# Designs tried in a protein design chat: VHH binders against Uncharacterized protein P37. Part 35

Target 1, 216 residues: Uncharacterized protein P37, of Formosa agariphila (t2kn95)
Amino acid sequence: CDLEPQEKFRFDPEVDPQFTFGSMTTWEWLQTNPNDEFGFMIEAIKQTGLQDMYNSKTETYTFFLMKDPNWTNNGPGFFSREFNLKNTADRDPKEVFEDPAVDLDIVRNYLLYLTLPIYVDQGPDHLKTLDLPYTFETLSEDVNNQIMTIARDWNYVMQINDSPDLPTGNLGKINVPVGYHNYIFSNGNSVAHIFGLNNNGKMARRYKFGEPKMDF
Short names: E, the ipSAE of ESMFold2; O, the ipSAE of OpenDDE; V2, 0.75 times the mean of E and O plus 0.25 times the DockQ between their complexes.

## First folded at step 25 (VHH; framework vhh_lunsekimig_d3)

Design xs (from x5 with R31S F32S Y99S I101S F110S; at its last look DockQ between E and O 0.01; V2 from the best seeds 0.00; counts 0 for: pae E 17.9 > 2, unsure alone 62.5 < 65, placed apart)
Fold by ESMFold2, look of step 25:
Structure xs (fold): chain B 216 residues (1-216), chain A 124 residues (1-124)
Amino acid sequence: as target 1 above (216 residues)
Amino acid sequence: EVQLVESGGGVVQPGGSLRLSCAASGFTFSSSALYWYRQAAGIERELIASIYRGGSTNYVDSVKGRFTISRDNSENTMYLQMNSLRAEDTGLYYCAATSRSKYGTETITSKDYWGQGTLVTVSS
């Protein structure tokens, strides 16, 4: 997948500011640990062996990045929801991912779930109609969790999985909306969006990651 | 050149069965999401079944329990097993696929590849 750099830099009044990082990859940027907010994301990538994906200079990806509270909040955060593992916020990330309660195959597929093999910025190119969910295939290999929907609300904020049309058992609405859009890496081959810290809602789904598909 | 070719359509009595096939070429089949759509006379095409590269499936309520979508990555072929057919299942059945593009963006709201359709008629 090759993309010409000039196609990645478009100005649009409906689009949040675009933050361009030249040839820096998403993995290189994450490892600078901006604002000390990505310790768990960095360790998750290391523990699951996904560094090459986030470090690609040539493949086209859209990444959704989680800050430490998205991992560690007790209700809900990733550890509490998927593993009933609470009070992780002040633990060393390596220690947490090595806790027997943590299934690294589920962590790996969650990271793949938060990755799209196409370029989707916050603008109108893929998301033209507001309050309309658009469906995307993720890289997840989990049989219940392969589809993401993205809608822009009336504030042009990306809302993930806020759709009744998701397959039965798929990860439901992520009530932590995208807080920061359009971080552009790898000379325009990849774009990242960063979840906000608002946690007034709950993740909803019928099945946890890794559960068998249940057709009714 | 990318092609999707449906086959297996025909005339069948109510309560009968048919198996549709979609033979694909010109793109990486194993990494693509695959779909069946149907179009009854006078209405827009509707998505009826989906199968993703990991094997997850989804169905609309009107076919759930009667239709089964499957894929064979070694033969680049997707199938739709249709059982307990009803008159309302009559229509033109299309296979569709989404894939990645080397030089552009894919949009899921605009399917990249479509077959020509195969006609299924459920009548006495």
Scores: ipSAE 0.000, ipTM 0.134, lowest interface PAE 17.9, mean pLDDT 77
Fold by OpenDDE, look of step 25:
Structure xs (fold): chain B 216 residues (1-216), chain A 124 residues (1-124)
Amino acid sequence: as target 1 above (216 residues)
Amino acid sequence: EVQLVESGGGVVQPGGSLRLSCAASGFTFSSSALYWYRQAAGIERELIASIYRGGSTNYVDSVKGRFTISRDNSENTMYLQMNSLRAEDTGLYYCAATSRSKYGTETITSKDYWGQGTLVTVSS
């Protein structure tokens, strides 16, 4: 059993605990704009017309959410990488997405890439073997960007797109740090992971798999 | 009560120039982002130029280096200087503006205000 080695190690999580938002969808949660860090994510969803997906109470998704710096940072940021836009952090999100240089289809596909049609948390349900990247099909409509890899280690740290088997040119091929995860929405229908830097781009849960969820 | 009125369109030969104007009224012009769209026959309307509240500008690749968007807040007028016009620039050109709520929040995907358009025909 691949779970046994994990249990042999001292758990030292680096991220916030798992939170449950019982009757709240990911979209509803985003609109509260916690810590004022999701302005671009909100606008991205609006501009691409994907609100219904994020607001689903019946479908099961895994969402990867990006805070504003992940959108606006020069170099690694989404706008810099995809459209060579700089200094987007100084602009209103709506204005940026309505920039003639911005292709909303690319934005849409990116959001879809950041969405899995299955429930994947840091636990062993889908990530059974430690330190082994698993391939997941995303909702992306871009044939060149349809898969995401996720691995977990003994400390429930998730590695996103850090696999030698990931096709070259795949969107997000670079290892994507994720700082917060296992935000449960819609009474367990969907889970969200939030991109963010922690220890070398790794995400570790505070509670072990199977432990009680915390209500917000 | 909000009005956007485009003008300056016409027929021009390839390589020629036109200057479009958009006269705005009924909203706080200086606080709005402004846009030029165009629509060619049989093609969807496309955003071609933006000028933001702070005065920054952006352009679609096909017009970069040829078109210049500007605004005069004192006159509530936006302009589009079009140089080196090409046949593919032919179309109806629309002025658009965003608005903010009283709380300064933005609404979804569409521009709040549109003009009726001015026709630009580039033909030899």
Scores: ipSAE 0.015, ipTM 0.310, lowest interface PAE 8.5, mean pLDDT 80
ESMFold2 (binder alone), look of step 25: mean pLDDT 77; pTM 0.764

